# Ledger of designs, part 20: VHH binders against Stonin-2 (STON2)

Target 1, 311 residues: Stonin-2 (STON2), of Homo sapiens (Human) (q8wxe9r568to878)
Amino acid sequence: EEEITVDVRDEFSGIVSKGDNQILQHHVLTRIHILSFLSGLAECRLGLNDILVKGNEIVLRQDIMPTTTTKWIKLHECRFHGCVDEDVFHNSRVILFNPLDACRFELMRFRTVFAEKTLPFTLRTATSVNGAEVEVQSWLRMSTGFSANRDPLTQVPCENVMIRYPVPSEWVKNFRRESVLGEKSLKAKVNRGASFGSTSVSGSEPVMRVTLGTAKYEHAFNSIVWRINRLPDKNSASGHPHCFFCHLELGSDREVPSRFANHVNVEFSMPTTSASKASVRSISVEDKTDVRKWVNYSAHYSYQVALGSIW
Below, E stands for the ipSAE of ESMFold2; O stands for the ipSAE of OpenDDE; V2 stands for 0.75 times the mean of E and O plus 0.25 times the DockQ between their complexes.

## First folded at step 11 (VHH)

Design k61 (from z4, 20 letters changed; framework vhh_7mjh_2; at its last look DockQ between E and O 0.03; V2 from the best seeds 0.00; counts 0 for: pae O 13.4 > 2, placed apart)
Fold by ESMFold2, look of step 12:
Structure k61 (fold): chain B 311 residues (1-311), chain A 124 residues (1-124)
Amino acid sequence: as target 1 above (311 residues)
Amino acid sequence: EVQLVESGGGLVQPGGSLRLSCAASGFTFSDYYMSWVRQAPGKGLEWIGIISEGGDTNYNPSLKSLVTISRDNSKNTLYLQMNSLRAEDTATYYCARGGEDYVEWDTGSWFDYWGQGTTVTVSS
């Protein structure tokens, strides 16, 4: 049976400030991939919410695709696969192409402006060094200014959240030697009652604690990694901050590095084009009316949160 | 210190043609969408069209047959060619720069800097 699938993926990268997580630098790249199974001549047209086409679209009603956004976007630095007629695009902004059969390929890519004023959540991190004692605390809060967070009925989750705290190589061996409980000392249990500013005091308490998700050292990243499956958390009170705490006792002051890393790394995915608001408004296949048409959206965020000097 | 300076306005007879220029400075012209808008005496703003960094255009449908927007990124200059002018085309014509932030398009909200305008009068 004949079908065409359009995958739209946003990739946000950037740097945000400590504390309030203002966006200091950003890059948003949108890629569109096609997978099609079409017989005969298969001249196709793809309609995006391109501001330069607004009010001038020529689209049959049967080719209109559902979309959840009414926004129009600027497409910057468009680059195309060879199957796209670039002269047609530059003369009329029509994306006209003959897709490769049964082969997933990148149809086009373009840069977009980040479509929000804020990111979906903020991360504040505090570090301290007292003798051979090192503490790291982070507080994660959902941003009320982010569009997906304003209405519970239309929420789009952040999925597979990963917050990475780079650790100095000097600390890796001390972590292992200073563990009073084997793997427990570098892995935290979920503490549903913990709040912002919570700390551990007892000698039998875990080295790391989180209020949501898990935290452990991961050699593949040379980092302590805080993983959260989904934000916002359905089981937590609205507005409740999520916390990470880590307490390390090094063997001596000479094991304290001159400085901790100046940033933490944040990654997550969303099943949406929340970074760009790019959307597929239409898919046309010449002379065919019985083609199954699919559109998938995703966004991946990968950015650094600045810490400033640790001490 | 973004500056947009329009020129080329003046008196023209009905049916005539006119080419307006907009000299841009204080920013990297080749990175921005640009636009022309106009305002007839006592009337609101009317957008004419938009041009991308690469020269792709979108026009007000009611003016599409009468106007052509072009740009020369090497000279930091935006152009408006107008043909078959009528008395109703009498207006002050403004050059405008597209804003960096994403916004819903309209003639006033989408553009972050405007020129002082150049006046075109179509009269016999």
Scores: ipSAE 0.076, ipTM 0.601, lowest interface PAE 6.0, mean pLDDT 79
Fold by OpenDDE, look of step 12:
Structure k61 (fold): chain B 311 residues (1-311), chain A 124 residues (1-124)
Amino acid sequence: as target 1 above (311 residues)
Amino acid sequence: EVQLVESGGGLVQPGGSLRLSCAASGFTFSDYYMSWVRQAPGKGLEWIGIISEGGDTNYNPSLKSLVTISRDNSKNTLYLQMNSLRAEDTATYYCARGGEDYVEWDTGSWFDYWGQGTTVTVSS
């Protein structure tokens, strides 16, 4: 059986301000990948929710693809694989191409303006240094301003959330402990009842706590990494903040660098093109009627939240 | 060595115009996105806009009507034209190098080089 699969993936990158998490700068790159198993020299036509085709779409009923978005988007800086007839695109905004057989390849990419006013959640982080003591606290809250968060029935989750706190090399030793199996990284304790504010600290070892997920030093990132499988949390109110807390007691204030982490790195994925709102509105394969058509949507967010001076 | 050097800043009256320049060296200028960023005294960083290697621009919506970014790849120079300047536009303006065209973004480096900045003061 013949089939074509279209993968539409957003890549969001940006810089976010401390506190309110205003987007200071961002890029949204959308990449479209094709995997097709079609006999012969198949000619395919892909239609996107390009604002330039709004009201002027010419497609067969059988070629119309279901879409959840009614948004129309402006495409910027389109780049195409060599198998695309770029002239046709410029004239009609139809993506006409002869796909590579049985090979996943990038058909095209384009940029868009971020379709939302806010990110799916805010992350407020406070850092304090008192002599040889360092504290880092973060509060994560779902954003009501993000459209996917407004209706629980249509909620689009953030998946595989990763929040990375860069750790100076001098501090790494403090996040390691000896065990019967060798040296291991300290892990945060989970305390769902924890809230913003004071935390009891004892001992010379760093204390890490989270209200959701897990946190530990990961050498691969040279960071404390707070991992959350899914947001919003199913067991919490939508507006309930989630917290990360780290208290570090260094041996000397000399171990506190003059400048350390000035940002937090955030990554997560969503199962929709939530950044661009890009959608495939139609797929046609010339002279073929029994082609299975699939469209997959995803977004990956990677941005930096400023904690202090960027330079 | 990669260098970005801003110029053109100074004192300007409200309603005035100013053109800033950023001279780039030490890399293939035409291969990179370039951005303008500013920081007002006591305030955070504000993105102004970006321009691709080919001249495609994107602006902060709040500033779009007041600014124009351009580039001359033959001169390795980035420009920022500002019109109808206001007191609120008083800031240090920086040019920054972005990634090469259509690269996948990494996990925390959107600008790899910055200029030292040029200061613009809007005052009567």
Scores: ipSAE 0.000, ipTM 0.237, lowest interface PAE 13.4, mean pLDDT 86
Fold by ESMFold2-Fast, scan of step 11:
Structure k61 (fold): chain B 311 residues (1-311), chain A 124 residues (1-124)
Amino acid sequence: as target 1 above (311 residues)
Amino acid sequence: EVQLVESGGGLVQPGGSLRLSCAASGFTFSDYYMSWVRQAPGKGLEWIGIISEGGDTNYNPSLKSLVTISRDNSKNTLYLQMNSLRAEDTATYYCARGGEDYVEWDTGSWFDYWGQGTTVTVSS
């Protein structure tokens, strides 16, 4: 009947190094959305694992929410919806608000730091340009340095993984002309002996090969997009990398760029997780004791991986 | 280069008060949480408190009635006011930048930069 849902969504963005994917630049933006179905006067109070209340928080037992972490975090650049009493927040760190009934809205946002030393997987990419021929290879491995990957019982999947390789618009027509259809087009083969720039003998070799998921040119992104529904898969447990290979022959094109893209774009989501370790510690609704309270966590990752080009 | 320089330490009588300062340089001071920690001779680090960029504070509950942390963003300076000092408050006091959250498998990695420290001695 009476109900409030708190959605905590982290958005990781950044730039990681070529090869070992060391985090070079990053930020995490946390957004808290509220959806409530509450009758009458509905003054609400929200408590986070805010370092500024560590050891000094006072919360009624019935308002305590299950915790997902023992960590306390720094909240930077807090911005609030107009329904929040900001003076109360700055005096007591209590998020006091009267929610908009029956519509999902952003209560607040803040910046925090990434709570891990490494990302959930690494992507190593090699590129080669030789005349009118371009080759790209990527190797994807799950990172043992990411905390959720160390214990299979606590492991959370990376979902809807999208790895985008930007392609100059002038190459698009040539790529589409060279695409192969049928059995030989998208076989998931790994060729560890592949020679960069060689197209001289076989005319039937596929333009793109992946060992997991699918890959194709997607005009909406001006990119070749490697899509993987879920990581890790059963083959990730064997320690073998997942591979992407692409070969483009640009024919007699006189507009071959002297440089390829500088970065590969990686995007994915992790449900029921937090990149910031932001956690809801308490929820209360004034003068209402029989309220259903829900907290959902999700993290979305979007970052650039540096490329090395050889030509 | 990030630099944190503490000052204001020295010998003080029991029951006395003292104000420590920390001069910050090499970064945008107003964008960071700042902390004070101390280390008594032969003991481990003890957290004193933390202050946000806007001046909101939190303290170690055992020290809350004895200390006040403040900052002046226009002067890039952090302060620690201490009152009713006791012999057990004898320690080296450090200013630290709170640029990173605690990492569970590391010791002390939630502070990314520390000062050299300033020594406070409360006469027994």
Scores: ipSAE 0.534, ipTM 0.811, lowest interface PAE 1.8, mean pLDDT 80
ESMFold2 (binder alone), look of step 12: mean pLDDT 79; pTM 0.801

Design k62 (framework vhh_7pa5_2)
Fold by ESMFold2-Fast, scan of step 11:
Structure k62 (fold): chain B 311 residues (1-311), chain A 125 residues (1-125)
Amino acid sequence: as target 1 above (311 residues)
Amino acid sequence: QVQLVESGGGMVQPGGSLRLSCAASGFTFSDYYMSWVRRAPGKGPEWVSIISESGGDTNYADSVKGRFTISRDNAKNTLYLQMNSLKPEDTALYYCARGGEDYVEWDTGSWFDYWGQGTQVTVSS
């Protein structure tokens, strides 16, 4: 069977402001992977919505692929797999290559600018300290300024949303971890540490509540992790924010560092969406006219939401 | 009606030369990028060369670079391809093609929107 699949994956990294999540710093990296099942030595040509070919594009109608955008983009810092003829790219902007058959590989990567003014949702976080008590509250709202959120019929979900609140090492003792050891081991450890007149009581376990998803301390991240499988849901669509609440009672106010939690980490994926607006415009195979062609898009977002000092 | 008519093909020995012509009608020739595309027996179409509206900018496939020269005469509505140092691998049906128009905000892109019937080039001993 003659077929070729092109996977376009965008990775957004950055820092956004505390209140309205204005983009303060960002990087967008696009990776293009190929998986092909083509007989013989098959020379392939890939065309992107590269602004340098706008108005000078040379593509046969049969090689045209459906596009996800009307935009033309600048490609920065292009790097290619060894199977790509880089001289052809520099002269004509055509990505000419002989693929590694039956093996998924990264054909190329490049950097772009983020094509949206806003991220898919905003996360506003407030922290308060009262003696040895710390409270954290977050409000998550879908952004109507993000293009994929405007039409409910074509809306693309944010999947596997992970919001991480770093906890200082001093607070880790106040959280129950998923145990790889038995309960008796934990009790024995605590009892061995106790002594007459000891002040080893460090406070109660945190109280955590979420209106959507789950939240718990995850030692792998040294963070409280709020997980949401998919956004938006019915409550998101109605304009109501999703909330995270955490109340932590420490053993003393000496356990509250002055610069704890400068950032909240947000991570999620969006299928069938492009953060760069990179689009495959054409795919051709030199000695074959009847080739099945597929293009898949996905975007992964990983960024920090700035927090102010609470002192 | 847009019409592109190629001519100038024929049989030559390796190392020989041919000059192809394409007569364009039914549109404002000087407003469009023009290209040459070829199709070898049993193979798909292969882009060969492109020329800008004014003729000031040209580009070539690596397989023909340095051997082929594309040019145009906007007063005569004619596109040319001068082929030198021909190789057996250049054997193909050669088509004149009109490049796509500039993109509009809602458009999905440009492509060859018209091409001719082709002219046969055979390079053999």
Scores: ipSAE 0.000, ipTM 0.100, lowest interface PAE 19.9, mean pLDDT 77

Design k63 (framework vhh_surovatamig_d1)
Fold by ESMFold2-Fast, scan of step 11:
Structure k63 (fold): chain B 311 residues (1-311), chain A 125 residues (1-125)
Amino acid sequence: as target 1 above (311 residues)
Amino acid sequence: EVQLVESGGGLVQPGGSLRLSCAASGFTFSDYYMSWVRQAPGKGLEWVAIISESGGDTNYVDSVKGRFTISRDNAKKSLYLQMNSLRAEDTAVYYCARGGEDYVEWDTGSWFDYRGQGTLVTVSS
């Protein structure tokens, strides 16, 4: 059977304000991957909602793909795989290529702008320091438009939400020292000649509470990580925020940094959506009519929420 | 402060030619798509032509294809519209326009976040 799959993936990155999460700076990188199983050497043509071809596209009805948007967009800084005829693109904006058989590869990438005015939710964070004690609290609210549109067929979730609160390197070093001293391994040559002074660890594990999801320190990120599997949640409809609370005690012999963190990192994915509104309008395969055509969309968001100078 | 200043308009006979210019200031000209839009007497704004950041790619409304040419000089921060084979229906105020960060939608109207004050083109015998 002959088929071609086009994966359109948007990667949103940026910095948003600490209060209402206004987008202060952003970049959207769109990557298009192809996986095809086509007999012979097949010449393919991909049509996007490229503003420079609106009104000039020539496509057979059978090659038209279901649209995800009525918008036409600007494509910035296009970069192509070697199988793409770039001269054809520069002369006619047609993406003409001969795909690598049975291998998923990146056909092209380009930059665009975030097509919405607001992100799916806002995160407000407050931090307080008193002696050797640090408290962090965050409030997460779904954006009004996102919560208002609750049609089961059109509601798209934010999945695998990670909100990361960086832990100062000093705390990480303390935990690493404790782990090494306590470690026993049959194969690892560990120097266990500990000094009689300072074999104790100062401080305690964070006390964490969340109203949705889970929170814990994760070594892979050197951060306290608040994880939520899916948003919106049933409580998002009420407009009440989802909350994260953390209390840290660093011990009396430890200096608390004057600043806990300058930002909080937010990361999540949205399946079947586009951040850029990039859309595949057509897929054609030269001299072939019975080709199965698939288009998948996904968006990944990774951004910093500014905390400012709060101490 | 973003400023766009058009020049080159005037009265011309049918079949004649005019070249419009736009001087841009207050922003990084080479980072933006630029457009020409027009408004004929008693009608709404109509998008006429668009040009990419590098000047390599252009598009036009069907009624001017083959007659008008949009171009830019990023070193001079200037946008141009060469208008040939002018018709009475081309009579309008022509505006230089900058594409904005929020330009993800295109219609036959205002495809811009800033425009100049305009320059009048009258095609009449």
Scores: ipSAE 0.000, ipTM 0.362, lowest interface PAE 13.3, mean pLDDT 77

## First folded at step 12 (VHH; framework vhh_enristomig)

Design m1 (from k42 with E53D G54S; at its last look DockQ between E and O 0.66; V2 from the best seeds 0.00; counts 0 for: pae E 5.5 > 2, unsure alone 62.6 < 65)
Fold by OpenDDE, look of step 12:
Structure m1 (fold): chain B 311 residues (1-311), chain A 124 residues (1-124)
Amino acid sequence: as target 1 above (311 residues)
Amino acid sequence: EVQLLESGGGEVQPGGSLRLSCAASGFTFSDYYISWYRQAPGKQREWVSIISDSGDTNYAESVKGRFTISRDNAKNTLYLQMSSLRAEDTAVYYCARDLGDYVEWDTGSWFDYWGQGTLVTVKP
């Protein structure tokens, strides 16, 4: 059976302010990939929720794809694969193409303005340096300003959340311990009921704690990585804050690098095009009636959050 | 400061033509979608035409084939060539800059900046 699969993926990158996590700079790139198994030289038409198509759509009923968004978007800086007729696009805004056979390829990409006012969650991070003592604390809270967070019935989760705290190379040894199996990274203790904010921790060993997820040093990122599988957490109120805490006591002869705690890196995915709101409205295949049509949506967020000092 | 200034309005007989201009300043004109809107007396503001940053266009059904939107990025100017004008085209015409937010298209709330408008009167 013949089929065509359309993958629509947002890539969000940016810089976010400390505290309220205001977006200072961002870029949204949407990429559309096609995988088709069609006999012969198939001519395909892809319809997006392009504002310039609004009111001019000519599609068969059978070619209409289900969509959850009623929004129309503005496409910027469109780039196309060679199999796309760009002249047709500029004249009618129809994406007409002859797909490559049996291989996944990028059909097109475009830029959009971020469709939301806020990111899905806020991350406040405070750092404290007192002599040889270093502390990092973070508070994560779901944003009420993000549209997907407003209705629990239509909630779109953040998946595979990764929060990375860069660690100076000189400190890496402090986050490793010997075990029966060799040297391993120290892991954070999980305490869902914990409240953080105290700077009084006794002991010479690093202490890490989280209320949700896991945290440990990961060499691949040269960072302490706080991982959360899914947000919002199902076992907590949507507005409940989640916390990360790290306390490190360095030797008296060790200097805290000036670049320490400049930013935190945040990364996660969503199962919708939540950044662009791009949607496939129609897929048509010329002279073919029995084609299975699939559309997949996703978004990947990657941004830096500035850090603040407690003192 | 973002500014939009419409010009070119006036009185014209049915079947006549007018060319409107919108001078933009205070922002990178070439990066934005720009639209024309119009508001007739006693009626709601309605969308007329839009042009993308790449120069692609769309029109309201009521003006298709009669109006042509264009832009000159070097001059930071938007144009609306109107032909075959009708009495029902009488309105104040506004140019509007794209808002970087997803608001309903039909309400005109998608735009954050408007000019003062220019009056077009079509009458015998």
Scores: ipSAE 0.529, ipTM 0.805, lowest interface PAE 1.0, mean pLDDT 89
Fold by ESMFold2, look of step 12:
Formats: structure tokens, sequence, C-alpha cells
Structure m1 (fold): chain B 311 residues (1-311), chain A 124 residues (1-124)
């Protein structure tokens, strides 16, 4: 029944370029949380793949955790819970602590740089505003340069993908006048191909279409949101692009903006992986051999894709 | 733009000492981990030592106890104090800036910027 669980969560934020989605700005914040159920004295040591400890590790065989990477990382701006002996860390890079029992808490946090050269997928977006007509198209493609995508046997999925297209403020005012309560009113009018409050000729094709997932306006984000449960799609060929299309006729007595937006927001999670390649190499609970030890990794990504010169 | 300039190399007898310097410019020196590497004739470039932005250090086994890395953030300068030098320490020594936290021990090209190097020769 005695056990200790270490949760390593990376939070990636950044800005990527139009087209190729080259990373222009990035930050990774890593938080390590502990949940433990231990009897007696609970002096613990946590071993990370810290480059400053490489070759100097003092670890009993019983404390060694399965390795998730051969890489070693640099820790910046380390912050610790009060239960960590910070002098020990600064003298020897050993994370020595007495955990709170039966209470999940943040043991430490630190900053790293994103460990990959590319993101798991790219998003290309083209927009146009022509009079009262707005057209948005996006192409999403899995990136061959991302490590989890290079070997299908070790593929780690992106989950709960959200791609948010901000809606200009002028559109929000018109939606209040021309929509019913709820977030589905925009989609219903667009699906008919008819303009909102306009006598413009409607098309015969779907006005909003995705090849994967769903798309609708969500007031909580003031955006059209393209949601994809999981990437890569198990039912699609590798490298096949996934598409979003929207054609909207905007009826308004207000000026139509000259551009759609400056960026598109992308957000998703990757369970069982890390953006920093931070890895728990060892967990010791004194010299006990009967403690169950678990390590979980997850990463959350939230970044902006620049629309570049599309404006 | 970003520049690293090594100096302080030369010839020395076994058991002797040398102090290498690396002058840095074109970036905020205090924000980065900085490393020393060396390349002996006919061998692959190898890591020697690293110092963090907060002053924590680590060393390759072959130099531990004999070399000391340090930095002076006010002068944007990295140092390597070498003592008890051996013939096997003969190499061109390079300083390197690490733009990211990712360190690849299996390649010689994971740092963004390298100096031209300074030659250290330990005469038999």
Amino acid sequence: as target 1 above (311 residues)
Amino acid sequence: EVQLLESGGGEVQPGGSLRLSCAASGFTFSDYYISWYRQAPGKQREWVSIISDSGDTNYAESVKGRFTISRDNAKNTLYLQMSSLRAEDTAVYYCARDLGDYVEWDTGSWFDYWGQGTLVTVKP
C-alpha cells in the first residue's frame, strides 16, 4: 500500500511562423508534483536527468527508475516547495525532501527550452475578406521532424486539439442581433449557406467543413474553434493533411474589417511525453524496498501561429 | 553578432598549469550555460566542463579534480584553470554557448556557437 507518484508536467508556450511553423519564441515550464502514501519517516530523494549531476549520481539499484531518454537537460530558475532542502540542491544537485503525506503538492518547478526543433504538426492558414464575404482555410499536417512522429511503433498522440480562429469584434455585435441563444446559431446559418441578415445568394455547398474533428463558434473563446480529439488520426494515411474550411457571408450595417486575424491559437496535450525531455531517473524513500513508485509525464502546448503577410 | 574568442593556450610541460579564457559578446552572457570542449589530433571533439548560469559546475571524468571552470559575468568571460596537465590533454580547446537546454552527448554540433579554439600542447 505504500506508494509515491511523481507527476512531471510540461507547459509549452510560444509563437511559430506562418507556413512551416518554425518556432520563433518558446518557453517550457516544468512542474513536478508529488502524491505519496508513506509510513514512518519519509525522507525522499528525486533524481532528474540534470546535466550538472551526470556522472555524480549516488543511487541504490532499488531506486533506479526506467529511463525515458538518454538526454541530459539544463534546469533554469528552479523554485522549490518548502519541504525541499535547497542548500543540498545547490551544493550537490540532489533534490532532498520530506513530502506532505496523502496530499498532492508541487515539489518544484523550473524552466527549460523546448527539446525539439519542430512541433508535432504544422498548421497553414489562408484568410480573405472580400466585401461581406469571409473565407478561412487551414491545412494541418503531422511533422516528420518531431521525434514522436519518426517511429510509428513509439507514436505519442496529441489529444484534445483546439485550433481557435479569433472573431473580429464587429462580428460579435452582429451575432447578438442575428443569432439565437447559444453557440450553435452561427454554425446553423453558415450550414444553410445563407448570409446573416443579407439578401446575398447562398451557395449550395457546406459553408463550414472539416475533414477531421468538428468546428463551431464558441463564445467562451470568442472564436471559431476546430476541435480534433486525437492526432495522428488512426484512420488516415501518414502525411495526409487535415483541412478546415469556412465560407461566411457577413450581413452588417458596420464596416467589415480588412483582415480576419493576426494569429491562430493552437492548444493540445500530449500524455506520456515531455516537451523538455525532463526525466525522473531515480526515486528513493530511505532504503525501503517495498514502496511502489510511479512516474507520469504529460505536456500541454499552447501557442500562436502567425498569419504572416496574409493579413 | 554572437562571438566567442578563446585565448590562453600554449606549450607546457607535464604537471604544469594553464589558464584559458573565453571572451563572449553579442548576447546576455549571464543567462546561459557555457561549456568547454576539446579536440585532440585524430580524435572526435569531446566535452570537458560546463558551468550553469548560477555557477554550478560539472566535469568529464578525465579532467575531474585537475580542471576548474569559472565565469565572470561582469566581464562576460569564461575561464578554465588547468593543472596537473598530461600529454593526453593536448588538444584545441573550444568554448561553446548553449542556446537551449537540450544537450546531445552523441553529436558534436548541438551548441549554436563555437569559438575558433586555442591550442594547448603538453610536451612529453
Scores: ipSAE 0.125, ipTM 0.619, lowest interface PAE 5.5, mean pLDDT 78
ESMFold2 (binder alone), look of step 12: mean pLDDT 78; pTM 0.782

